# VHH binders against Thymidylate synthase, part 31

Target 1, 260 residues: Thymidylate synthase, of Methanocaldococcus jannaschii (q58167)
Amino acid sequence: MVLNINSFYKNCRGEFMRAVFIYHKNNQRMEKFYKNLLNEPDFCRICDDCYNCRGNWTFKNNVKNIVIEEVYEEFVDNPYDYLPELPEGDICIAQLHEDLLYELPLLLKEKGYKALIVPSETPHDLSLALRRDLKRVCSNYNIEFENPKPFCSLEKKEGNEYINKFIDYFKIGKPELEIEVENGLIKDVKVKISAPCGETYYIAKRLKGKAIDDLKEEIANAHHNYPCLASMEMDKELGDTILHKAGYIAFEVVEKALKK
Below, E stands for the ipSAE of ESMFold2; O stands for the ipSAE of OpenDDE; V2 stands for 0.75 times the mean of E and O plus 0.25 times the DockQ between their complexes.

## First folded at step 21 (VHH; framework vhh_7sr4_2)

Design ee1 (from dd6 with H100F; at its last look DockQ between E and O 0.06; V2 from the best seeds 0.00; counts 0 for: pae O 6.3 > 2, placed apart)
Fold by OpenDDE, look of step 21:
Structure ee1 (fold): chain B 260 residues (1-260), chain A 119 residues (1-119)
Amino acid sequence: as target 1 above (260 residues)
Amino acid sequence: EVKLVESGGGLVQPGGSLRLSCAASGFKFSRYAMGWYRQTPGKQRDLVADITRGGYTEYGDSVKGRFTISRDNTKNTVYLQMNSLKPEDTAVYYCAASRFLWPEGFDYWGQGTQVTVSS
């Protein structure tokens, strides 16, 4: 990977990807996902001893956000009153009113998008019915579709060429860590893939120097302090809260890394 | 009561044109995707064309370039302009409405109108 702060980021294959975020005004979750990829200095200042643990990288030239007005109506008769002309892009990440989202695949197809990711951070972000429709429509348009719930659960899958590339390119999705242990202590933690919200970097920092036995507590504290923005509302599909699932993912990721 | 009433069907020579109309009532038309299906005796009902609430269209492969679906929300009507008709286009054409797209199916169906293409 070649990180060029002054130019477009290219992966080891020289590939260039464009990701477009589409969401409503005041959507703090999507804003956080977007800003995570910008990696601006003011994105995260949680720690009193901040040393810029994230490093000097940015995808500012690879990502764009389209922020549309909030929709208060249950039904939107004309979604195109809200949906703007879309820029060219490869991957779209969207959280929209369902009536707007319903029209999005067609718009994406016209602009040559290869994938649509619709994260669910609340139980109300995407209905089951619309999910089914989107899967079908996207398939018809040869657009890859995923609805990760939460966004940090997004994993590579067979058949998702572009979404997999997205994960590898932008280094976001289900987190992946490399952990070095020495004498029962965490010596080093490398973030390979971060949660889209950027929490993984914070976790990585918090784990350094800690005993293996204390990691669970540290992860729990990290979720509280960062914090995870997933909903605490019960999700019927999960039979649990999306917030809890995000927490479980964080634990699993660390455990997995320790087993390597 | 929800009603979808098709009209415009009939007998036409190969190469001819027909325009089907479907008048909808009993639901908020602007909130529904509309579609046309066709069926021949003993065969499965096939998608001809659909149009989203926003006016974006999709067509079956066999009719692409020849048929055009459109809608007028002010009249609660969906249209199917059929050009360059072929004998293979002979079928009963059904109007359909749904808030969601296939595969969930359409919520409402018309009674159908016969289209016959024959010399």
Scores: ipSAE 0.021, ipTM 0.416, lowest interface PAE 6.3, mean pLDDT 90
Fold by ESMFold2, look of step 21:
Structure ee1 (fold): chain B 260 residues (1-260), chain A 119 residues (1-119)
Amino acid sequence: as target 1 above (260 residues)
Amino acid sequence: EVKLVESGGGLVQPGGSLRLSCAASGFKFSRYAMGWYRQTPGKQRDLVADITRGGYTEYGDSVKGRFTISRDNTKNTVYLQMNSLKPEDTAVYYCAASRFLWPEGFDYWGQGTQVTVSS
């Protein structure tokens, strides 16, 4: 017995979305974002005392990946030597050599995609020049475009109908938590939106049982221990490292949840 | 082997026009962003205009509306059309090339061409 491969996961309202991750072989960061949505049992191996804090959900029927061979030459004269025909999809998440990425919006338009997300996890993942070009070309094609730096900074934005739906459907982007406190201690932490790397579930586990006024060190330690893979290289646009930016986002999310 | 050669500088009266050209060789011009910077004695170089490989432009505030950057990838040349020139536009103008437009600078620079706007 085999399941119909064309079946899509639907939430309790019958809604669905198709996401396609396209990236180069050996891109561990993009691989992690994709696999986070699969939620296979071996995705997170940080805790020896694991109690399946992530739960049993999966989006395996709603996501695909396309792994492109590494580009060794500085320039690619024919991007189609590398780029395949795209599958059907709604949203594309991409990190590619810039000559390939430059061509991608046209391919997305031809296949009816509605959005392109190009995350930056290192200062070198997307140049300022190509970001400018992608923003304008995607706008001309009526394709929503975002370059979150890091990916866990992605939040809803007026005018981003499809990216907003992506965040709501897959529950990934800038994290969102609900925290129950009893007698000055954290009773429970519910993950509403997870960081795309999956860190938010680990943070939620680490917070359970902790005193609310001692959380700063716990959050910092959890962020340090989780393999976020964001760069420690100084990013001149941010004025800090991308890893530090992701850490500040994790702290802000917990503080916001405690105000409730 | 990389060369950026500016031309078209000179002396012009206030209100006049001048067109700078920058001929490029030794790199894949169509894959680079190009820019014009200017420098007066005792100051750092200031951005005048830049243009991406896709043709999308940005301008310094003091020249917006008066200057136009353009490129011709078949001739490996970037241009700066300078209209309504003012004495404060007097400077050495440099052509620059950058693959990525990183905030920290450009990869290649020309030798510069003098533009003098005199009363």
Scores: ipSAE 0.350, ipTM 0.731, lowest interface PAE 3.3, mean pLDDT 87
ESMFold2 (binder alone), look of step 21: mean pLDDT 84; pTM 0.847

Design ee2 (from dd6 with H100Y; at its last look DockQ between E and O 0.04; V2 from the best seeds 0.00; counts 0 for: pae O 2.8 > 2, placed apart)
Fold by OpenDDE, look of step 21:
Structure ee2 (fold): chain B 260 residues (1-260), chain A 119 residues (1-119)
Amino acid sequence: as target 1 above (260 residues)
Amino acid sequence: EVKLVESGGGLVQPGGSLRLSCAASGFKFSRYAMGWYRQTPGKQRDLVADITRGGYTEYGDSVKGRFTISRDNTKNTVYLQMNSLKPEDTAVYYCAASRYLWPEGFDYWGQGTQVTVSS
C-alpha cells in the first residue's frame, strides 16, 4: 500500500477505489466525513500543541463529494430536480432526503457502483421502511448495502467484499487501535482504522502518556472535545442516543486494543 | 377511492404492437413509482417494467428492447408500449403503484387487462 500525497492511493494490488459522498448542503456531519479523508492541514487544529498527529496522507484523488441543495419539503415530487448525474465510482456514501434516497440505488446501478453506505447520525436520517427497501433493491442490483448507526459502527462483515475493502482502503469505520503499554502508561497508540469523523486520531493523542486507570476519563473528555456530531436525540431503535453509542464504541475500541 | 384502470389490451398477431394505458386516481400520482406486471394462470406475477417518480425505468429481461414504459404526470397515466410481441407475452397485465420499491410493498393494483398474442 502506498499513500501518495500527489496521486491516488493504491492498495497492495495496485488498485484504487473511488468513493463518492453525496449529501445536502449544510450537512456538517457528512462534510466532516468527507474532509477527514482529504486530511487537509486545517481539518483539525483543536489542540494547542498540534503536531499533525494525523500524519501526511490524503485521499483527495480517491474521493469526491456531490453537494446538492437542501430539501425542506416533506415530500419531493421530482427527486431529479435535486439529483445530478452521478460520476463513476465504486462506493457511494449518502445522506439524503428519503425521496432522493429512494432513487439512488437505480442511479448507482447505472453507473456501476458496488456498494452503498447510508450512515445514520440522527434518528431521522433513514427510516426503517426505507432501509428495508434499500437493502432489498441493492441486493437485487448486486450492490452491497449498509446503514451504520452511527457511521463509526461500520465494521467488516462476511459477504460485504467491497464495503470491507472500503474500510481497509480508506481506513475508516469502526475504529481499531494498537496500544503499547509500558509501566502502566500508554506509550504509543496507532490508529489502524479511524472513525469516519477522525475522532480516533484525537483520542489516540489524548491517551498517550496516560495511566491505564485514567483512560476512561480521557476518552470521555476526548469524545466531548472533538466533538462527536452524532445526534443527542433519542433513537427508538437503539433505545439510546446515537451520540451515546458513538461514545460506547470509543470505549470499546480502546478496551479491545488493551486486551491484545 | 384509489383506482388503477388498465386499457389497451387485446388480441394481436405475433410481431404486432399494443399500447397499454393505466389511468390512476385517488392518490398523488407524482409521488408514486408505477409498474407493469404480467401473470399467466398458475404462475407468479412477474415484473414487466417499472418507472420511478423521476422517470428512471427498468425492464424484465424478456421484454428489454421491445417494451417501453413511460408516464405522464399531468394525466396521471402510465403507459406500456409493447412492440414485437411474441406468443410468450400472452398474459394478464397489471398496473401497480407503490411508494416503495418492488417487488414487495405495492400499495395499489389495477384489475388487469388481457393481452393475447396469437396467429
Scores: ipSAE 0.128, ipTM 0.586, lowest interface PAE 2.8, mean pLDDT 90
Fold by ESMFold2, look of step 21:
Formats: sequence, structure tokens, C-alpha cells
Structure ee2 (fold): chain B 260 residues (1-260), chain A 119 residues (1-119)
Amino acid sequence: as target 1 above (260 residues)
Amino acid sequence: EVKLVESGGGLVQPGGSLRLSCAASGFKFSRYAMGWYRQTPGKQRDLVADITRGGYTEYGDSVKGRFTISRDNTKNTVYLQMNSLKPEDTAVYYCAASRYLWPEGFDYWGQGTQVTVSS
């Protein structure tokens, strides 16, 4: 779907969705997720022979960001000194200081939001204690809650009506590809759902023309060359780094697409 | 200086009840998750119960339905109500505090209080 500059994007079923990204100043990961959905021409300049592999689309009228000042103190006594009144929206994507994040579900409920996504791109983006609290409070407020680690692990789940729609509407989450193969070579790759950082388009470009026999090295090289910014710090819950988890997701996605 | 002081332990018959308390000082109690662990001689400490800053609880399998953890932020105190006590509940019970509940453990520990269930 092609957006009118004065209206919300609507998919082929006439649906639209509003997403609000809220994060601290200098959070480059969250900024990249937000800007990926704007799809402005300077978002990705990694290829020498760029031909706009991402296409001509934008969600700029469907997404907003709220940038919160950095919090330097360990504890925030009054989170509402930092947190603004939220705009109207359907889904919130957030990374905030723990004391601010603890209060966010109430603001979401009061504004009628249906879902909260808190991605973890580092082991420390959301503590296990706060994840338990957020899950329970959101459930009590009839707000869907997910903490994907990494964000590109976000997939559809029974009971997550609004998060499932988010994935379909914005076409971000756990990637999905369609691959056309001819004579053992990849003829075409179409991105159905991209990783939230946008790397899936770059991987798709790198795969075109390659032999299907040994794609793992090509995918690994593409993943390392694209700045998705996931942490290389060991995550004790995963038993691996978050960057490695994201890389395995990229392999899985291509492998699944080749079975068809 | 962070301090966790357990009290309320003692000797009780099987089927009896005890209430443990842990008085906390030296940190912002309301912002921490709190927990109870227990240890028998020669064994590792086992989780009994924990409670988040928001009041949401988890329990070890062997105590579910018999023990209740609670907290009072105005008194900086966490409690463990232990009902239907069994001889296998005999242990030293430790209060613990953690800001984050990271997988690698708790930040602060008390000195422990003995609970003995005689049969």
C-alpha cells in the first residue's frame, strides 16, 4: 500500500494502526527501529550499488517517537517529571529507565493502548523482576505484553490479537522471505516481514544470484556487515549473545523459505 | 550499610505454623525484589519464595499452597507465613534482596534464622 501524505497507511483490508516508540535520548537501537518504519532515503547506505532494495513505502503518518531525557540517577522518585502525556495510539514500543517503565502501563491503559512491546537488545534492557511485573500489570489492564529478545524474535502468538496485527501491518518482527530458485541459483528474494532493524532487505539483496548450497557464510557475512546493533554481551537467560540469536533467526528464515 | 535481619524462627510440631519476618535497612526497599531461601546442612540454598516490587510472587514447588510471602513497604519488612509445616521444612531460612533478579542471583543476604520441625 502507497500512503497519502495526509492520511494513515491502510493495508489492503482497509486497516490501520498507530505505534508510539518511547525511549531515552541516545538510544540508537530504538531510534533505528523507529526510523526503519519511516524508510527515508538515507536510512540505509551500506551498498555501493544501491538500487533501493527496500522499495518506496513509509509509515511516517502511523508512527511517532517520544524521546525522554537521559536519567542519570539510580532511582526516580517521581517518574512523571520525565513521562509526558502520551498521544493517541494502539501499540507502544518502549525502552526506559526501570522506574519510568514501571509506570508506563497505567499511562497506556488511560489512553486506550492495546499492547506494549519492550524489546531487549542487551541483557540489561529489561530485568526479570520488572518483566514479571509488566506482564502481570498489562494482563490486568487487558494490554498485550511481549519482551522479545532480540526484537527480531517477535512472532505471532495465540491470544496476541493486536501484536499479531502489528507484525502484519508494519511488516516487522521475525523475518519472512519468499525465495525463487532456478538452476540451483537464487533468482529473486522478496521480503514479506523484515527484522525491525531493516537488515532483512540487505540479506535479501546479498542472496540474489547466489548458489543455494552454502548460503550460511553469505548470510553470516551480511549479518555482520549490517549494523543491527544487537549486543555481543553474553546473555545468561539465552546462554548466548543476543547478536548470535539474531543471526540464527536470519539463517532459520532463509532455510524455511527455501523449503517452498 | 545494607542490613537484612530475620526473626520468627524456632521449634514447632509437624502441622504447625510459623511467621518469619525480615527487617531491611540501608537501601530503597520499595524498589527491590525480596526473597526467602532455605538451606539444610550440606545442601545448596533453595528458593522458597520471592516477591517483586509490584507484589507478584513465585514459590518453590515443595512449598506451594503452604507458604505465603508478603511485604510491607511502610515497615521495610518482608514476611513468610509457613503453614502445615513438615519435618523436611527444617532448615536455616535466609532473607534476600535483589534490584533486578538477574539469573546470577541476589545482591544482599541476611544471617538466617533456624526453623526446626520435630517429629
Scores: ipSAE 0.513, ipTM 0.818, lowest interface PAE 2.1, mean pLDDT 88
ESMFold2 (binder alone), look of step 21: mean pLDDT 83; pTM 0.841

Design ee3 (from dd6 with A33H; at its last look DockQ between E and O 0.72; V2 from the best seeds 0.00; counts 0 for: pae E 2.2 > 2)
Fold by OpenDDE, look of step 21:
Structure ee3 (fold): chain B 260 residues (1-260), chain A 119 residues (1-119)
Amino acid sequence: as target 1 above (260 residues)
Amino acid sequence: EVKLVESGGGLVQPGGSLRLSCAASGFKFSRYHMGWYRQTPGKQRDLVADITRGGYTEYGDSVKGRFTISRDNTKNTVYLQMNSLKPEDTAVYYCAASRHLWPEGFDYWGQGTQVTVSS
């Protein structure tokens, strides 16, 4: 688990990273991602035996959210009616109406952002065309771009210096665990990287004391109880639901950890 | 009513050039992605080139370097410049429009224009 005694977080190299979340009002998914990094005491109290398994850390001084009005129209004639001036930042995490997203890279460039992450939690969060365009535009602006679908699938990649730093700094992305096994039971589970929603901490808690043979069931139950907020709508690109993919990731992460 | 009207097709010698135009009406052209497809009798319709609303292009492998797709939003028109034409390029060429390319693909289609490359 991530331990931070300070009110602000600096990595082992003394680096300070700023992440800016921008999303529409009532976007519960993005709100959850943002609030996960705040790690307020009331963020997660779903367990009857809650002992603050997440620990005492916060990125409140490293992250900012920009919540804009909901867009109901299919077409936005003037995206700048909704898009505010952006603060300074290093990485932007955005879920926006596509007409707004088209304008976002320019704004990020002007403010010196180094990366844009656009998570897809539903099949409709980002079209193929816009993904293509954002990738190219960001490249032109020397901004790294990723569209993880779901957000918990975000992995380090060669060439993504700042996104990789983001993952290491904020400890979110595709989950990574260290599991200690003793006498066929899970003795300890350390969260190295958490799903952006924070589910990995809950999974880690649920796995402790369990037999290896029971882990699949525990993970499944964890997904149900937390719960994962990814869409249950069929995603044609995946050939499955994004929710299912998130579930598979959770299983994979545990399996990978056990093989070490 | 949405309309896509292709023009510019015809008969051309191998190595020749044609410029196809597709005039669009009945929708917010600048907000749509546009594309050209081609089809021969009895075969499937294949992507020739597409251009996003952002103006970024992609091409089928067989036409890369020879064809150029472009758009003029002021004229609600998408173009296909076809250079170095080959007999294999003979087909009916269709203009298409899409609000969202994925997962739905193209939503609107023109009637097509015949391109024949023959000596």
Scores: ipSAE 0.720, ipTM 0.872, lowest interface PAE 0.7, mean pLDDT 93
Fold by ESMFold2, look of step 21:
Structure ee3 (fold): chain B 260 residues (1-260), chain A 119 residues (1-119)
Amino acid sequence: as target 1 above (260 residues)
Amino acid sequence: EVKLVESGGGLVQPGGSLRLSCAASGFKFSRYHMGWYRQTPGKQRDLVADITRGGYTEYGDSVKGRFTISRDNTKNTVYLQMNSLKPEDTAVYYCAASRHLWPEGFDYWGQGTQVTVSS
């Protein structure tokens, strides 16, 4: 019976993958990404006309979070005052003070992790220099590394065996939709991959029944209404805000699905 | 007080070499990212090379293969080895440092050292 309970959380292909989210207390963005994968009934309360567009699923037995105390000092001389021993896992998703994050790849290597994802939801979540260091150190440890900015820009990449499996298993990353059209109206929208914040299910709900030549306004309205926590601060690397980048991704995803 | 003091500039003929040094003090050098920039009169400073605290380097396109940045954390010093110098490399060279290197650039700058490549 106990074995049957654990089996209720496997996907239909029988895959089992373990992800660990590690982040500082009060990091609402990272907490939202983690809670999206739990899919508790109160995760999304946006719609007055809710019919549970997300469905009944959970990855609660596949994901863990580690919440680290806030760091107030500029330099952390003893990272292990903050960093615990990691649990068993395959993939780590992290946002941490740079001195802690610099140490993380060694911990991952020692515990046999295969990938590290450090999302950037604000311009200052990961510096350019640390991104370069993490990429090289992880490569030396045979750990896949990605710094998606925003997280919903994460897509499959040759050489990223474990991150590609992460996207397929948890169905989060750069969104992917299937859209059925009948008589110029959207009949149904199936979410294949959701944005890590969960907004893609909400967008899919809002598109159902709409005319295909009126979607730009509907997508923009859905994106604005959903609590997308990406930064409104101008990001010099992107030449735009991270929030706008996420919005453009949402438009691109729907457009791509309509061309199939 | 952050101090970056460049040395090693001078006059050199085309095809020659120079080695620039930047002595750093007033911060935890091993925790900082370092770089070299250059500026000719009337132009903005251009990236020549930078090196992360972990030792990973990047170079401007015009100097790749000719210049090498390196650092010695025991001496709190960053270096720029400049080979196969061209007249176009004539500029004031500035040492730069940042704790967190952001797209906006480096936070601290030296006073510069003149490099002149001419017959």
Scores: ipSAE 0.493, ipTM 0.799, lowest interface PAE 2.2, mean pLDDT 89
ESMFold2 (binder alone), look of step 21: mean pLDDT 84; pTM 0.852

Design ee4 (from dd6 with A33T; at its last look DockQ between E and O 0.81; V2 from the best seeds 0.75)
Fold by ESMFold2, look of step 21:
Structure ee4 (fold): chain B 260 residues (1-260), chain A 119 residues (1-119)
Amino acid sequence: as target 1 above (260 residues)
Amino acid sequence: EVKLVESGGGLVQPGGSLRLSCAASGFKFSRYTMGWYRQTPGKQRDLVADITRGGYTEYGDSVKGRFTISRDNTKNTVYLQMNSLKPEDTAVYYCAASRHLWPEGFDYWGQGTQVTVSS
């Protein structure tokens, strides 16, 4: 009854969320995260035997993207030559040149956004210096801030009301699975939360029919074959590559689901 | 050419104060994180304090509450106000700069200035 049927999809409890992805032209990783939520039929074409393991859904009326011109300068003297006025939204997901990103929290505050997520898929996506500034400025503006590295490491935290709702509403973040096992074989895999790149559905497909005692190689192979695009560059903060961390998350998720 | 020039070091008695300055040139100072490190003979350089472009600071545990880092972007200068000095603060103090503060550490270093706290 208290619904705006002319604007946005609402879940069965009447809730909705608006997410805005802002990133530079040719940022394939951010483009993939955005398109994952659109779920157009040609989003995933990795399998010859596709049966639409992702299902029939879309958030196209709840997400928007803003594509910013590429920045070739090391320093941007006037960030507002690049940054537009923001649309209506609740949550912003961003990867931008650091001089642009430095200004973004003020724009978010003025438009009433409640959260900022800056994913890191490479070691260079967000510097430690800027992460400190963003965390402090967002806190001062009562804007929730997270820098998941990788994006599929994003999980709920106490105090992150809006980011927690983002994860619940769009069902993306650190993956969660339910696995049904019969006679030592995987009979069904339900995706509760998908990695933002969409690989979790592919992993779920690859696990069906497998014996529970030989899954490690299958998960690693599926993770390697899916184009998540996370970096293989060593990340000194992690002590490993970001792609490897994403792979360990995938293993952990399956193992957790099997313990139930 | 990037240059970081420290000044203000010297001899001071315990409980005294000293103010270090670091004049910077050759880069866009206002876009950099600036910091102070110190080193005693035979030891690695330890973080004393750093300050981001936005003015947000971090301090080493042994100097919290006694030292204050600040910056003046109009003079391209970073300062370290050192109060309640102890003999343990005796070291060579280095100014450092980093565009991004990558985990690899700071990009540029000064030549250092000696601070000696002795009775």
Scores: ipSAE 0.620, ipTM 0.852, lowest interface PAE 1.4, mean pLDDT 89
Fold by OpenDDE, look of step 21:
Structure ee4 (fold): chain B 260 residues (1-260), chain A 119 residues (1-119)
Amino acid sequence: as target 1 above (260 residues)
Amino acid sequence: EVKLVESGGGLVQPGGSLRLSCAASGFKFSRYTMGWYRQTPGKQRDLVADITRGGYTEYGDSVKGRFTISRDNTKNTVYLQMNSLKPEDTAVYYCAASRHLWPEGFDYWGQGTQVTVSS
């Protein structure tokens, strides 16, 4: 892997991937996901002892955001009043009004996109009905489709060639860590895959030097301080809040890393 | 006012066929998932079939291969073709509409139509 701040990121195979984010104005969650991949110096300065724990990398040449106007109407009669022409891309990450989302696969097909990811960070981001429609229509168009709820739950799956590549290329999805322990203390934490929001880097930083027994509390505090932007509203599908699920994922990821 | 009006129910012999219709009004029909449910006295309503805005269908296990749900957005009508009817299919069939966020259920219900399968 060659990380060049001034060039296109290419993976070990020399592959180049383009991700396009499309979302409404004032969508802070999607903005955060996008900006995480830009990794600009001002993206995260929440620590008093900030030493740029994220490092000097950027996907600015690989990602693009399309920000459209907010939609206030329950129904949009003409989605194309809001949907612009899409740029060339390989994978689309979208959070949109459902009437706009409904039209999105067709547009993606026309531009040769290979995958659509629609993250749900709130219970209202995607209905069951539309999820079903998107899944089917994307399949018809030979577009991979995932609706991770939350975005940090996105995992590699058999049959999702491009989405899997997306995860490996951009290093976002369900987090993965490598943890080195010495004398009961966390010696080092390497972020292999980060939550799309970038929280994993913050967690990694906070875990360093901590005792194994204190990690649970540390992770909990990290969610509070970063903070996780997933909704605290009850999601009936999950039977819990998406925020809680994100928290559980963070715990699981650390536990998994410790077992290695 | 939202209305869902079912029709086409009745008495039929085992092995027979019926076609149910549900005429909808008072909402943006084309934007809703439409569905048929059935219920017998003392039991819960069960999904028979639903069809999304995109026209993608799902069926209850007991009716797969025998029933077909379809919709005509120009007529604001959803249909249920029921073939190879069995006595076990006897129930009140309800039309429903949903634009809900998962998993709230359906927003609107018809009054129901009786389907009786008996020799």
Scores: ipSAE 0.834, ipTM 0.925, lowest interface PAE 0.5, mean pLDDT 93
ESMFold2 (binder alone), look of step 21: mean pLDDT 83; pTM 0.840

